# VHH binders against Metal-independent phosphoserine phosphatase (IPSP), part 26

Target 1, 238 residues: Metal-independent phosphoserine phosphatase (IPSP), of Arabidopsis thaliana (Mouse-ear cress) (f4ki56)
Amino acid sequence: MGHEWIDAEREFKWSEDVKVESEVTEIVLVRHGETTWNAAGRIQGQIESDLNEVGLKQAVAIAERLGKEERPVAVYSSDLKRAKDTALMIAKTCFCPEVIEVPDLKERHVGSLQGLYWKEGAEKEPEAYSAFFSSQNDLEIPGGGESFDQLADRSMDALEQIAKKHKGERVIVVTHGGVLRAIYLRITQASSAGKLLNASVNVVHLRDQKWIIDSWSDVSHLSSVGFLQRGFDGDAKP
Below, E stands for the ipSAE of ESMFold2; O stands for the ipSAE of OpenDDE; V2 stands for 0.75 times the mean of E and O plus 0.25 times the DockQ between their complexes.

## First folded at step 12 (VHH; framework vhh_lunsekimig_d3)

Design v4 (from u4 with T106E; at its last look DockQ between E and O 0.77; V2 from the best seeds 0.73)
Fold by OpenDDE, look of step 12:
Structure v4 (fold): chain B 238 residues (1-238), chain A 126 residues (1-126)
Amino acid sequence: as target 1 above (238 residues)
Amino acid sequence: EVQLVESGGGVVQPGGSLRLSCAASGFTFSDYAMYWYRQAAGIERELIASIYRGGSTNYVDSVKGRFTISRDNSENTMYLQMNSLRAEDTGLYYCAKERWRVYDSEGKTLEKFDYWGQGTLVTVSS
């Protein structure tokens, strides 16, 4: 009486991997409004300069735009006054109770170029000027300035930390042209970030540990306020 | 819970050297930039050195060329090599993983979000 071993081939129905839609973190990166030095073509770096009348209007315009969009859960800013003042306007309009200051979001220290006019930089500080526009990313700007790598590392670290804290949420980050350039280039690996105008709105997404540029250098909200046509362009000599 | 424990402080003569350590726990150490602060008597705590995930470092001018910040992610430890010590380097040294501050919508300071330990005392004296 042959024991028929019933090979019960249990069809392991592979449960359809429910593709858990990865949460998207949205960071709206804002360049601060126009300062007196921006208007004058003076190199600020980490030197303090106040928003001028146009800059204040730009800050309002940014705030109004963002106030009509999805409410952010937080507003971040560099520790420089021009960014902080812009951020405070945004926070107020978006009903954010606080602004979080992040020093690593401050503008690039540009060494001996700080305080000079762009038009005179090459003549007065040729080594620093050359270093600033150099393709060598590890070259520090003379006079205590930062290399591009130093700027990019601290900027990306700040961005990553913010994103980690606000996974799946929308946040606003007010910062500076150099920081925005660094972030863009690190994310895209492009050769140029293009022009970054004051009060520009830039949107990046983090999904599945990958950064994506959603929109860049948007100044559509400034149509009624006006803006300088000459923006920050760290990729080309002025 | 985030924990940072500083060590390596002591008394040294001017021109001497010390190496400080910061042992980190309670978070993924490699995912964060780390910082050294110091506080002299009667003076506000100041940032003196930063090390980022990519390996870049920054220093305040007063310690440039003398101090070196480094990290060992496998050991969850950050270091500060201090050479050519001066009397003005005397103070409590702290390590931190964050350097954020919170303001209200009016610009008033609400809270400082810095994580640091108890500090380690460095005394530079003849």
Scores: ipSAE 0.788, ipTM 0.898, lowest interface PAE 0.6, mean pLDDT 90
Fold by ESMFold2, look of step 12:
Structure v4 (fold): chain B 238 residues (1-238), chain A 126 residues (1-126)
Amino acid sequence: as target 1 above (238 residues)
Amino acid sequence: EVQLVESGGGVVQPGGSLRLSCAASGFTFSDYAMYWYRQAAGIERELIASIYRGGSTNYVDSVKGRFTISRDNSENTMYLQMNSLRAEDTGLYYCAKERWRVYDSEGKTLEKFDYWGQGTLVTVSS
């Protein structure tokens, strides 16, 4: 009568693999829908401009997409109307009757460039234009504008505070191209965040105190509605 | 319990200086951005300065160049150095931990998540 011994190390590893878990906080970052000034190629910064008809349809498309995914526990937005209006559409469809307004998620103040058309920025405000595109990260844009560091510090602080309140949960955050660019660059230390398209969906995860980009600048929900091909981050038109 | 205690307010003449302090407890101070607000009679509280974990600061135009926000994480204290004070700087000054508001499906502002101190009064009078 012979007996065979089972490999205890292999069985132990199988049990541990089944029980291994890591909580993941998922933050779905949304750039607001198209505005009248986006369509006109006009620099908004912190100046208000309303969602146009395309932007409203984009907000519906985002809301329908997110309504078919796992329900978020909360919806956050910047305090600028274009972001708040996009967030309200999402919140309605995802059964979040209230939205949490986070002022530090507002778009970059771009100083004397605000209100100009992109095509006229270099001619009318050469110093502000140069500062906006400068690689000097502590250079404030003339006319009361923010440096990249000022924008990025407040953007990351807001993101991290939201994540702390939602460990292991899923939330939606509606914000702006400049904020998204700053978050991406701080997480990845890449040279570019690519084009930040209106109504894009950008997903980040926090696991074990590390940020991971899950997907970036996804516009797959906009195939019927459409979107502007130009983006934020050095995408200027004459 | 989160507590924020402002101090250092008082009466000064135009052109004078004051240093405000905000003593914080009940949370990990170094993990949060901190804010100074000002409220003059009959108007809503106005954000005037912010300081972030990375050390960067922001100011509203009316105080930029005159006010300096700073923090000492080892003492759980934030400061506001106020120079070249003007009559329009008169008001109740609050420190805050968060600047979050709630609004509903109709866009009406409802409750706030802001944590505030009781404020310290600054009066700029000749």
Scores: ipSAE 0.642, ipTM 0.848, lowest interface PAE 1.1, mean pLDDT 86
ESMFold2 (binder alone), look of step 12: mean pLDDT 77; pTM 0.743

Design v5 (from u4 with F113Y; at its last look DockQ between E and O 0.78; V2 from the best seeds 0.78)
Fold by ESMFold2, look of step 12:
Structure v5 (fold): chain B 238 residues (1-238), chain A 126 residues (1-126)
Amino acid sequence: as target 1 above (238 residues)
Amino acid sequence: EVQLVESGGGVVQPGGSLRLSCAASGFTFSDYAMYWYRQAAGIERELIASIYRGGSTNYVDSVKGRFTISRDNSENTMYLQMNSLRAEDTGLYYCAKERWRVYDSTGKTLEKYDYWGQGTLVTVSS
């Protein structure tokens, strides 16, 4: 046939693979910076706790990293202050003047465990403690807490709605360890999401209506600032 | 154009029941989480119930066990079954599609993505 015909078929096959990749929505999921309760080993859930000094430095480090990457078209956050404060720093540095607050990205309500130190949960609230660590995904945590399925349904709905608004674009989403864990487990059906470190960068792609993990638990931007290696909200299995 | 139309409100005695409906149009209903809010005099609108695509629901403590949110995706309709009504349940009930807000770098609200119906009045008289 001719040289171009053979090259065209080879390019067609390779370009078909490239075409699938070119229709990718990229969502950069960020866990908020360290809070005073993170450092103390105290369970926050939906209780507000402010970024501590390390957390503020972590937010700067995230923002500087993301500011050197391709500009996102939007920055989204949970409505909890620790996530919103982290998102505002990112938005400022990335020249995104607006943050879009999404309440369904707030951390899991963990019922009667909220406010306890993680080490005292089994003694002080054994039923809530058992429910939180249970493998039963529809078990609500006593004290107004959410089951894993409730958390995961709202987390995935929020993620899907964000992706729908941004086909083929790149956005930043600042949220919490429990939300990140739920997203990871729903996408992969793995047994663990690994450590959900404060200020970590976690990248997912939506390709042809399917979610793909591109990278997870990246803290390479924190070498100078540091980060907690273990935390209750970031590692659901002690 | 997104349109949400609430109905089913009325006057009920304490302990009574009502069923509210929210008819939705102008978007793919099954793709979205849906919400019920209420507003009493002197109080800001409060979220009372949520329902997600996977079927999970969530409720504020004051209505949990008494109210049931549900949806029928084939009819593009969301419902709120309200049982054991109390005087403090009196108010204007709204369905909503999204409750997102846009903030500037100072934290001030610029826009709201608030898709509300007109509301339906529930009066619990004692």
Scores: ipSAE 0.707, ipTM 0.873, lowest interface PAE 1.0, mean pLDDT 86
Fold by OpenDDE, look of step 12:
Parts: structure tokens; C-alpha cells; sequence
Structure v5 (fold): chain B 238 residues (1-238), chain A 126 residues (1-126)
């Protein structure tokens, strides 16, 4: 009576790992429009200054561009007026009912350099000027200024918090040149972020907990408005 | 639910020291920057210290050199060491997870602070 061992070859059907396409979060980072101080070559830092006529036109141009793209679910801004005014224009055009102010998106506090002209900074405040352009990331700028690390940490934390709240969504963030530089360098680990012009549009994606630069320093929307060729270049000595 | 519980407040003499604690729950503590605020009588609440995920800290000028913000992610707790206390440091101290504000399309401020504790009272008096 031969015990027929029924070899039940259980065909382990490898369930095709449905690659759950990781949701991409898109953050459009915008540098505010040109201010009177930008035009004059004056160092703003966290000092308030208003958009000038060109800056206002730039804000409109940004808004028009973004208004033709996918509608954002929210608009964020630093608490500085020049960014807020830019953000309000964008929000209106994109039919966002509110602007969310994030203080950690404000421009770098640049200590005793604030209020000076770039041309005179090295002469009038040599230590602060040196600190600002230093490769030492933990060096605070004299006069109550922030180190690069302080700037980068708060900027990235703000960015991460925004991304977490809007997973898989598109949002606009209006901020400043120093913040954009910090974000770029933290994401890419590059040696330079390049020139960041007023009213530039920058797109970053978060996928699977990894940040990717999709586009950077785009000013194509300013062709009819004009822009200063002198952008914020925190990596190069003026 | 996000919870923040402040403790460590009390009455101290000028020049004295206090250590405040903020116990956090309901969220991944290590993933967020944390903040200390204070509110004196008749004065608007003000940010006094910030600590970020990377370890960087910021202080308002009035507390620089006297106060130290720190965090222990393993205990989900943030601290504020306060030394050389002054009468002007008297107030209710709050810890916060976020400090965002909301504006409408007209620029009108809609203050929305999402996560505050009940606060701990610090009284500096001779």
C-alpha cells in the first residue's frame, strides 16, 4: 500500500509588489520681488523694505505664471513684508484664500551688516563681512547675526514641516535669497547655489524622504518685466 | 493628539535660576523644531528661544547669555535653563511646536497658534 507522497508544490505566487508609486510633494520656492534696497545694493537681512515698482511688476509676473500652472493647495511666506506682499499677489491669482506666515522662512539675520551697502560692508564692518562670506558654517555674524548653520537648520525645518503637512500636494513658498541658498546647499551638498535673482522660481520635490531639485533660478517669466542681473550670491565675494 | 505640558515655574529672587521643562506627546518630537514663548502681564506673547532639529538654537537679545534651550529626544522633552533671572523675566512661559500665522487674501492677520501648553508661571521678585 504505497503511500503516494502528494508533493503539493505550493506555487508561491510572488504577489507582484505593487510598487506603490511614492507620492511626490512639490514645493515651489519663490524669492520675493525686487525691493528699493535690492536696487540700491543695500543689505537688508531682516530689516523691512518695500517692493519697488519693478518688484511689484515681478510679483505680478510670478503670479501670472503660477496661475497658469497647477493650482497650489496653499501659499506660505516669511513674515517679512517684501515676501508677504509677493505671496499675497500669488495667492490672489492662484485662488488661495490665505497666506500662511512662517517666521523661520525669513531672511538671514546678518548682524551689523544690516543697513549697509554691499560696496561699503568690507570697509565699515570687516569682521561681519568676513563672517558672512566665511566657509565656517557655524560662525555667527557679529552684531546678533546668524550662522549659516542656524539659517539652514531653521529653513530646512520649515520646509520639512510644510512638506509633511502637504504630502503629495503642490504648495508655494515665498522666501528670500539666503534661505533659498541654504536650502539648495543642504539638498544638493554642492559648493555653490549660483545666483538667486529676485522673483526667481525654484521647484523642489520630496519623494521617499528625499529632496530633489527639479528646477532652479528660473526667471523666464520676467522677460517682459526686466530684472536685476545682480542677484544674491552668497557664495561669491561681491 | 498633540500635547505640550510645561513645568518648573516658580518664585525666585533676582539673580536666581530656574529650569523649565516641556513634555511633548502625540507627535514625533525629534522631527520638529521647538520653541519657548513668554507672556508678561499686559504684553503680547513673545518668542524667546528656538531649537531646531539640527541642534541650532536662537535667542532673543534680552535672554542671550542667560537662557539656554535644549532638548532630549529620547524623553520627548525640551528644557529652558534660566540663569541670572531679572524682574522683567516674570511671566507665563509656553512651549510650542509651531509658530505659524495665517493671513487672509487682504493681508489681515488671523492668528492661529496650533500647539501651546497651558504654560508655567515664572515670578522673579525680591
Amino acid sequence: as target 1 above (238 residues)
Amino acid sequence: EVQLVESGGGVVQPGGSLRLSCAASGFTFSDYAMYWYRQAAGIERELIASIYRGGSTNYVDSVKGRFTISRDNSENTMYLQMNSLRAEDTGLYYCAKERWRVYDSTGKTLEKYDYWGQGTLVTVSS
Scores: ipSAE 0.861, ipTM 0.932, lowest interface PAE 0.5, mean pLDDT 91
ESMFold2 (binder alone), look of step 12: mean pLDDT 77; pTM 0.739

Design v6 (from u5 with S105T; at its last look DockQ between E and O 0.80; V2 from the best seeds 0.76)
Fold by ESMFold2, look of step 12:
Structure v6 (fold): chain B 238 residues (1-238), chain A 126 residues (1-126)
Amino acid sequence: as target 1 above (238 residues)
Amino acid sequence: EVQLVESGGGVVQPGGSLRLSCAASGFTFSDYAMYWYRQAAGIERELIASIYRGGSTNYVDSVKGRFTISRDNSENTMYLQMNSLRAEDTGLYYCAKERWRVYDTTGKTVEKFDYWGQGTLVTVSS
């Protein structure tokens, strides 16, 4: 009798706690591992480039870290191979049998800059180079490139759609530096997102229709593997 | 429950214009990006235009400057204004609210999510 009453009280309290917790969605955003073009300082945009040896080891390190945390219910990626390969490593380690490919999470199209080395961009494509670093958010980059607003609108719409499917759940999303920068700036209204490092882990929460940055640009899992110190910094000029 | 109904297709001469509509129901239309695809004979559907919640639009090079995507959230309707039509624009035109594929850990694509209506046929011929 007294034993029964104690159990009933504990059951009531547990149910109430669970209801409160279910309203927070956690999205773990990952920048793909290093590619050969990253290491060379070569502009990829939407051009495919494979993870290099360091990038593959980084993908393993990310997967091991995330596999030790609370298991995600799903893994999402952009449709670019460097992101898909990173996401597959994570999905295998986290026991997610499927990955969801989200084309709107692909890297910014940077027009005629794609394929150039960053150091040659100003000389070879001065108008595109200027457009990329411009503070004019609706300026498209010459050569079929996207404006910041085009990138940010599709990035935030993809994030919102993912969150809508996963109220109160945890998911992993593998994407790119430009996309992460756009998300950060739209959520925070800050003037800069800082460096977006290869294989970084960046955590956002959605609670009560409000986005909150929980942590950003965390590379603590890369101590033995290493990472490019440059990262992605769309606010810096050469 | 979710339904997308394309309309406005037809036969037109090269250089002509058509306006396609996509009537949406079963979801909160204003909460989603919306997309137009087309499918020519013998190829997979290709994305041609997109419109996002913030108002930004994007187009493939082959239609940029000729096609205009727009939306009316009060009518739950998306449009595609097609000008200066060419023979290569012939095909079935589909609207979608999601463009996601699912693939397994081997990389094999297994299933598609809730993407398509029945399409509306556009034929550009003399």
Scores: ipSAE 0.692, ipTM 0.866, lowest interface PAE 1.1, mean pLDDT 86
Fold by OpenDDE, look of step 12:
Structure v6 (fold): chain B 238 residues (1-238), chain A 126 residues (1-126)
Amino acid sequence: as target 1 above (238 residues)
Amino acid sequence: EVQLVESGGGVVQPGGSLRLSCAASGFTFSDYAMYWYRQAAGIERELIASIYRGGSTNYVDSVKGRFTISRDNSENTMYLQMNSLRAEDTGLYYCAKERWRVYDTTGKTVEKFDYWGQGTLVTVSS
């Protein structure tokens, strides 16, 4: 009586890996409106300067643009007044009840260059000027300034923290030219971030732990307001 | 749950040294920048040192050259080496993983710090 071992070949049906469509986090990075110092060609760094009339109009234009787009779940800003004022305009128009202040989104501390005019920086503070434009990323700017690495590390950490809190959501972040440059270069590993104009809108996406630049240096919303063609170009030797 | 536990505080003479520790749990420690704050009596809490994921560090001017912030991601611990201590360094020291504030559209600032430890007391006295 031969015991027929029924080899039950259990067909392990490999369940089709449901490609869970990775949620995309969208961060709209905004450079603050034009300040009096921007217009004058004066180096601000972390020194406070108010939006001028043009900057205020730019802030409105940004807000109007963003108000017509998908509603953000939050608005973030650096703790510098020029960014905060821009962010407040955006928040109001987008019906965000609050702005979240993130100090690590501050403009680069540029040491002894702060308060000088760009045109005089090389003459008055040659070492600081050289450090600012140096390809050495770990070089701190004399006078208590930050290296590019310091700027980039804190900027990216802030960006990552925001993204983690808002996975799959859209948020607005108002910050500064140096920060935007740092973020762009860290994400793309490019040699240059190009010109970053006041009131520019920049869109980045996080998908599957990878950052992607969706749009960069968009100033199309400023056609009626005007803008300074002199953008923050940290890569170009004046 | 996020937990931050500070330790290492004590009484030291001027010129002395202390090493503070912050043990972190409840989150991926290596994914976050970490910060040291201190609060002296009658004074608002102030940021004194920052360490970022990339290894960069920042210090307030009053502690530059004297304090060193570091981290050990394998132990989920952040440190603050404090040398050449001064009377003005006296205070309660806190570690944090965030440094955000919130203000409403009216401009009113509400400090919302998500995660603070209980702090560790540092007393510098002759």
Scores: ipSAE 0.808, ipTM 0.907, lowest interface PAE 0.5, mean pLDDT 90
ESMFold2 (binder alone), look of step 12: mean pLDDT 77; pTM 0.745

Design v7 (from s2 with V102I; at its last look DockQ between E and O 0.60; V2 from the best seeds 0.00; counts 0 for: unsure alone 64.0 < 65)
Fold by OpenDDE, look of step 12:
Structure v7 (fold): chain B 238 residues (1-238), chain A 126 residues (1-126)
Amino acid sequence: as target 1 above (238 residues)
Amino acid sequence: EVQLVESGGGVVQPGGSLRLSCAASGFTFSDYAMYWYRQAAGIERELIASIYRGGSTNYVDSVKGRFTISRDNSENTMYLQMNSLRAEDTGLYYCAKERWRIYDTTGKTLEKFDYWGQGTLVTVSS
């Protein structure tokens, strides 16, 4: 009486891996409004300069735009006044009760170039000027300035920390041209970030540990306010 | 819970050297930039050195060329090598994980979001 071993081939139905749609973190990166120094073509770096009348209007325009979009859960800013003032306007309009200051979002320290006019930089501080526009990313700007790598590392660290705290959420970050350039280049690995105008709105997404540029250098909200045509461009000599 | 423990402080003569350590726990150490602060008597605490995830470092001018910040992610420890010490380097030294500030829409500071250890005392004296 032959024991028929019933090989019960249990068809392991591989449950369809429910592709859990990865949560997208949205960070709206804003360059601060126009300052007196921006208008004058003066190099600010980490030196304080106030928003001028145009800059204040730009800040309002940014705030109004963002106020019509999805409400952010937080507003971040560098510790420089021009960014903070812009951020405060945005926070008020977007009904954010607070602004979070992040020092690592401040503008690039540009060494001995700080305080000079762009038009005179090459003549007065040729070494610093050359370093600023150098393709050598680890070259520090003379006079205590930062290399591109130093700027990019601290900027990306700040961005990553913010994203980590707000996974799947929308946040606003007010910062500066150099920081935005650094972030763009690190994310895209492109050769240029293009021009970054004051009050520009830039949107980046984090999904599955990958950064994506959604929109860049948007100034459509400034049509009624006006803006300088010359923006920050660290990739080319002014 | 985030914990930071500083060590390595002591008394040294001018021109001497010290190496400070900061042992970190309660968070993924490698995911964060780390900072050294110091506070002299009667003076506000100041940032003196930063080290980022990518390995870049920043220093205040007063310590450039003399101090070196480094980290060992495998040991969850940050270091500060201090050479050519001066009397003005005397103070309590703190390591920090974050240095954010929160303020309301009026500009009033609501909270300082810093993680600090107890500090380690460095005394530079003849």
Scores: ipSAE 0.848, ipTM 0.928, lowest interface PAE 0.5, mean pLDDT 91
Fold by ESMFold2, look of step 12:
Order: sequence, then structure tokens, then C-alpha cells
Structure v7 (fold): chain B 238 residues (1-238), chain A 126 residues (1-126)
Amino acid sequence: as target 1 above (238 residues)
Amino acid sequence: EVQLVESGGGVVQPGGSLRLSCAASGFTFSDYAMYWYRQAAGIERELIASIYRGGSTNYVDSVKGRFTISRDNSENTMYLQMNSLRAEDTGLYYCAKERWRIYDTTGKTLEKFDYWGQGTLVTVSS
């Protein structure tokens, strides 16, 4: 799109236009757009993979949706390129000249599974595969991978630090399926977070020191561009 | 104002041990994840260990099994126990409260490292 920054908007306080109830913080969590490895069914974890053509169009669709909604005061992302690229598109459209990179929002390290196709994981790396789907939350995935507790602890710490900086404000946070699942499960204590679709919008609120899920896995902005139906396999064991 | 003060560095032979401390003030220490970084000559500062509010810890591969990060929230202090030290562990060690960066809409990283201490020097010499 042909949006350009102008000096007057660069100088205006963004927070004056984006106000929720003064003690409600709204965090719009976005899963990055589709990557070439997502389309191939290949396990990324912390390995870099670029947004594919669909993923770029999804980033535009997210940015256009959020640009029509209440303006956020800041955009945050993980330090992985697929998340940063999605966040940059959102920031441009929402008139946020900078994106804040938060390394603790990086996808789960899944150890020896990284680089494998999901279909081959059980055969080629049975211990890592079993650890990924295990209900043992402190079990690290073989090959330098993180346990669910390690992932969830850093994800919730990052979320809470962001919320502390933005009391009563609205911000966008671009991250990954595993991180979103961990946040959901820690907030709700549920057994499943459902499918975490590429380019989905997931909204949480912090009110009176309590986290509330406002909406989850919303892809209504993707009707014309499409999305992978399988998403992140959030129905797997925690 | 936030202050982080590292101590415990020194000169040690290979195979030796040191315990670093990070005294924190100016914030509610127990509410934050804390981090250890190191910087060797000619190398960018690198994250080596993290400790989170829930008790989880993470380490870079080069120190895993040799270094232990811990914290005492009642003393507002974080520690790094370093065992089996090697020459490549020589460097300036920093504690940190946040490790966020800002980048512009062109994607250029501005490298903002919030709330660093002054560092404590560790020299491992044969």
C-alpha cells in the first residue's frame, strides 16, 4: 500500500487516540504470516524461514485490519525474521515508526525436531517427538530444546513486562504458535489452546491484575488471502 | 533509578571456579527475569544465561553444565556460579534486567540494551 509517514503524525502522541478503559490493557497477539516451511509442513522452531507469498499477503491483511481498528501505541515482535517482517508491515500501517524486538517471544526451541517434517519426526527423532507431545511440563526436548515450562515462563514474563509498560493502552505483539499456546494455557489453565493459525489475531486483556481471553484464533481478515487450515498443532499434549 | 552492580570477577587458572554477583536496586527485583551477558575482546556482547520469575533457567550451549544462574529475591541479588573455567570464558560479565531492541520500519536494528551494570572482569589465564 501507498501509506507514507508524515511529520505531523510522527510528532503526535499516539496514546491519545487509543484508549481502552484506564485500567484495562489490551494486547493483540498475532501469529506471524505463513512461511515456506509452514507450507511444507516442516518444523521451524528457532530456525529462520521466510514469509512466502501468501504470508506477505497475510501480513498486509493483518496490517489493514489493525489500521482500521483502534490505533495501538506500540508494536512488539519476537526477534525471528518471520515475526519481525509481519510486525514491520503492521507498524507501517498503524503509524508506529519503530518495532520493539523482544527475544523472549521467540518460538520454542524444539531440539532435534528442528528442520524435520512433522510426518517424519516420530521415526527419525522418537525421543524428541515424544518429549514435544509429553504432558511432562518440565521435560526438555532432546537436542537443546526447551521444556514447556521454560517456554511458558519466558512467554508470560515477556507478556507481563509489556503490560506493565502499557497500563490502559492497546499494543500489538507478533509472535509464534508455541508462544501463543503457552500464554493461553497459563492464562486459562485449559488442556488445549486449539489451532493457532498463521496470521491469526488473538486478543487478551489485563484488568485488575487478572488476564482475560477476549478472543482467540481470529482469521476473519483472511477471507480473500487464505490460510493453512491445519495451523500450529495446538491440540498436542502440553 | 535502576542500578545493577556486578562483582566477583578476578583472575583464575583454567579449570577454576568463580562466583559472580549482581546486586540490584531501584525496582521490584522478584518481578523481573534477569540475564547474564559476557563480552570478550572483539566480540559482541552475548547472552549466556537467563532466569525467569517462574524459576526456569536457560543457558547458551558453550556454558551449559558448567555455569549455574541463580537468584535470591530476599537480597535482590542474582548469581552466576562458573565452574570448569576455560580461556575462552575470559571477558567482561554483565547482568541485565531487560534485553529488548528497537528497530525502525526499514528493519534496521538500533541495538538498545536496557539497564546494564558496569560489568565485572573475568580473566582465565594459563
Scores: ipSAE 0.707, ipTM 0.863, lowest interface PAE 1.0, mean pLDDT 86
ESMFold2 (binder alone), look of step 12: mean pLDDT 76; pTM 0.741

## First folded at step 13 (VHH; framework vhh_lunsekimig_d3)

Design ctl (from v1 with R53S W100S Y103S; at its last look DockQ between E and O 0.01; V2 from the best seeds 0.00; counts 0 for: pae O 9.7 > 2, unsure alone 62.5 < 65, placed apart)
Fold by OpenDDE, look of step 13:
Order: C-alpha cells, then structure tokens, then sequence
Structure ctl (fold): chain B 238 residues (1-238), chain A 126 residues (1-126)
C-alpha cells in the first residue's frame, strides 16, 4: 500500500498582480516658525514679519528633525522672510547649498486685513473680514486681496512644478498656513484642513499623477520647544 | 516579495577600497530611490548615501568625496564604491528601498524604510 506522498506543492499562485509600483515624489511641506505677529494675533498676509525667539527655536527643531531623515535634493521656500529664514536653517542642516525662492508660495494676500489684529478685523474691515471667511472661493478680499481659488491655483501650480522637476525625489518646501490649507483642500477635497500650527511638518506624495497626503500637521519635533495652540484655522470663524 | 541582498563587505586596511552591491528584486527597481545606511557598534544606524530614480545623489559629509553611490537599472543593482576607507567607516552596511512613516504606541511619528537587507559587514583595521 504505497503511501503516495501527495507532494501538495501548494502552488503559491503568486498572484502576478505585479502592481506596477510607480515612482513616488515626496514633498515635505513646512509651515514657517512662529513670528511676532503670530504671537500677537496680527494678520500678516504678505506683510513681512520676523521669527520670534520661539520661532527660531522651532526652526532649529525642524532642521534637526529633517537632518536626521533622508536628505532632500532641494529646499524651496516662499520669498517672504519668515519662510526663508526657516528654510535657511533647514537647508544648512540638510546640506543643501541654497534655498530656492518661489514667489507663488507666498501667503495669501488678504487685502485690507493685512496689518490688523484678528480681534479687530470684523469691526475695522467688515467687508474684507467677511470675504476672508466666506465659503465663496472665488470672492476676492477687498484691498487687493486674493480669492481662495487664486491662492489655491498658484499654490498647486507651484507644487506641481516642483514635483515635475523632482520626479521620484524628496524635496522640502517651506511655506505658509494659507498655502498649506489650499493644497490640502485641493488634494483631498475635504471641507477642512484642520489646524495648521507653526513649524508643522506635512508630507505629500505624488504617485501616478495622484497626490496623496502621507502625514499632516506633525509637530512631534516641538515637544521641547512648544507651540501656539491657536494655529491657523483658515476658514474657522473666530 | 521585495528582496534586498547586500554583498561586498570584508576586511580592509585604512586607505583601502571596497565596493558594495545591493541586488534588488520584487519591485520596479528603476522607479524607486535607494539608500545606503551603516551602523557602527553602539551607534544608531545612519543614512550615508541616497540615489534617486533620476540618478541624483546625496551624501553625508563624513563620506563625501570618498564614497560614490550608483545604480544599474538593467541589473536591478545598487552600488557603493568606498575609497580611502577609515577606521570610523567600520560597521554593518544596509541597503534600503522606500521610506515610510509609522507611528509608535505614543503617537510619535517614526521614519522607517519599508525594506532592508541583512547587511554586509565592513571592517577597516590595520
């Protein structure tokens, strides 16, 4: 009675779903460190403001974190000083020779609201204030401000251009809360981007012509430095 | 299944040279950035070189000018040419593929590579 060892060659049918793994572009989006105006609750828009002491420490913390990670091939930044200064610290630690300035990464121009305190905006510039918080994305803010659509268009264009140039590579982009909000909403089609804190690290991937949020609003590197709890809520009515 | 196999490690004298290889399989090699890490005894693993799909490269300062990372997409192989080796270059060298983010139990984000080889040992001693 010959025990036919049924060699159950379990044909591991390797499901040939050769998922054609596509090339991934990684963009690390960073909001600049805390400024004196952020701390004061003053509306910056495209007005220049310096990093305060906390902001400088935050920039160092970001740099230290990113310096321990895979080196980027490039560091991009808004041409506004607060972003550029943050980017310079990152670039130094990541051994990038220069920071590439991109004007389209600037914060939203918020018209007549620029320079005001958030607490006084509704009273002093009610039309601009209403426009800023409006659900109408094509509404321009009085005083030469941008609509949300305008912000989103230029922000995404900048992001796409950077991604195209650095296909399959890792890059750092330092920018602002409004820009980050715009990018998030364009990518996810969500109703909100949540709170965007100064010095937050956000990672997006481009694969097969599709943007994906990998991580968002990460501030784990700030545990020893601290951060403002208010963050940037964008469309959230105070 | 993704596989990374390092080779080329050995014992060399200071000032000597070695060439490490990483044979990759289980993914479209040409579409991914590849990395070399090393780990010395008692020290945390450190990234030392990166090569992207487009061929651009990055190095840490300690190996810059001495090490060269390269890739042959036709052979699905990445290389690390190590020249002017020093005692401080001694360690286990790892090949790595794609980076992913994971969170630990405390919610802290950790940066890890999805795939690592077993490593190849490089010993620089007189």
Amino acid sequence: as target 1 above (238 residues)
Amino acid sequence: EVQLVESGGGVVQPGGSLRLSCAASGFTFSDYAMYWYRQAAGIERELIASIYSGGSTNYVDSVKGRFTISRDNSENTMYLQMNSLRAEDTGLYYCAKERSRISDSTGKTLEKFDYWGQGTLVTVSS
Scores: ipSAE 0.006, ipTM 0.298, lowest interface PAE 9.7, mean pLDDT 86
Fold by ESMFold2, look of step 13:
Structure ctl (fold): chain B 238 residues (1-238), chain A 126 residues (1-126)
Amino acid sequence: as target 1 above (238 residues)
Amino acid sequence: EVQLVESGGGVVQPGGSLRLSCAASGFTFSDYAMYWYRQAAGIERELIASIYSGGSTNYVDSVKGRFTISRDNSENTMYLQMNSLRAEDTGLYYCAKERSRISDSTGKTLEKFDYWGQGTLVTVSS
């Protein structure tokens, strides 16, 4: 008799837990693997640069981790090759036949800084360098670059559209350090997102129209492969 | 059902102005980014302007400073104010709600545009 009453009590508990969790959309945000320009300390923005050998191994490590977790229903990516290549590895391992490219998830256009090494930015492009690190959210970076507000608006719109298609589901989204920073700051209203490491896993939930950070900048899957300690850090001062 | 209806096209002289409208229905307009594309004869459609739900805008270089995208969420309508028109601006102008592409297992990109209007024709000619 005791077994049956205990089972009934546990059954009621499980029913309540299951209902609550079914209302949560989970988006696993991934920063693409390391590129040759990441390793060189060179500013990419929207300029293409390929995953290097480490970046490819990082993509495998991400894919293996995510392949052991609950299977996502879809894999989304920025349209830049470094993100798309990382996403294709994940999609293959998770048995998703296609990657959905979302152009509004591409990295921030950083104007005349694109192509420069970080160490030479302040000297060669002082106005653009200052604009990149400015706290003025509507300041466009000289040379056709985007303001923080332009980046953040398009990043959040893309995230919201994905979430609307996947209520109660889990999806993977591969994007860039600047996009991740913008999403974090818009969700949390914080002043800093910290360093966004290559191949990091960053999990957000949408419940009752409210975004919640579940985990951020997780590189635990990279213990064997390694990662650059620098990461993306748009909060640094010039 | 999503519907997008463009209007306001016509014939103008170089240096002239036009204002295009895109009337939207079948979705919560204020929640979505909206886009203007144009297509010249024999050429692929190209994105020219974007407006996001947060209010920011973006433009391709060829129209920046001449075109202004805007929206009126109370009327579910997006606009494109086109000033200093040039012959190269001649084409069919479309509004769009969603912007995505698909990559197959080999990494080849396949264009997918799910929500388009019918287009409105702009001709810049004397």
Scores: ipSAE 0.574, ipTM 0.830, lowest interface PAE 2.1, mean pLDDT 86
ESMFold2 (binder alone), look of step 13: mean pLDDT 76; pTM 0.735

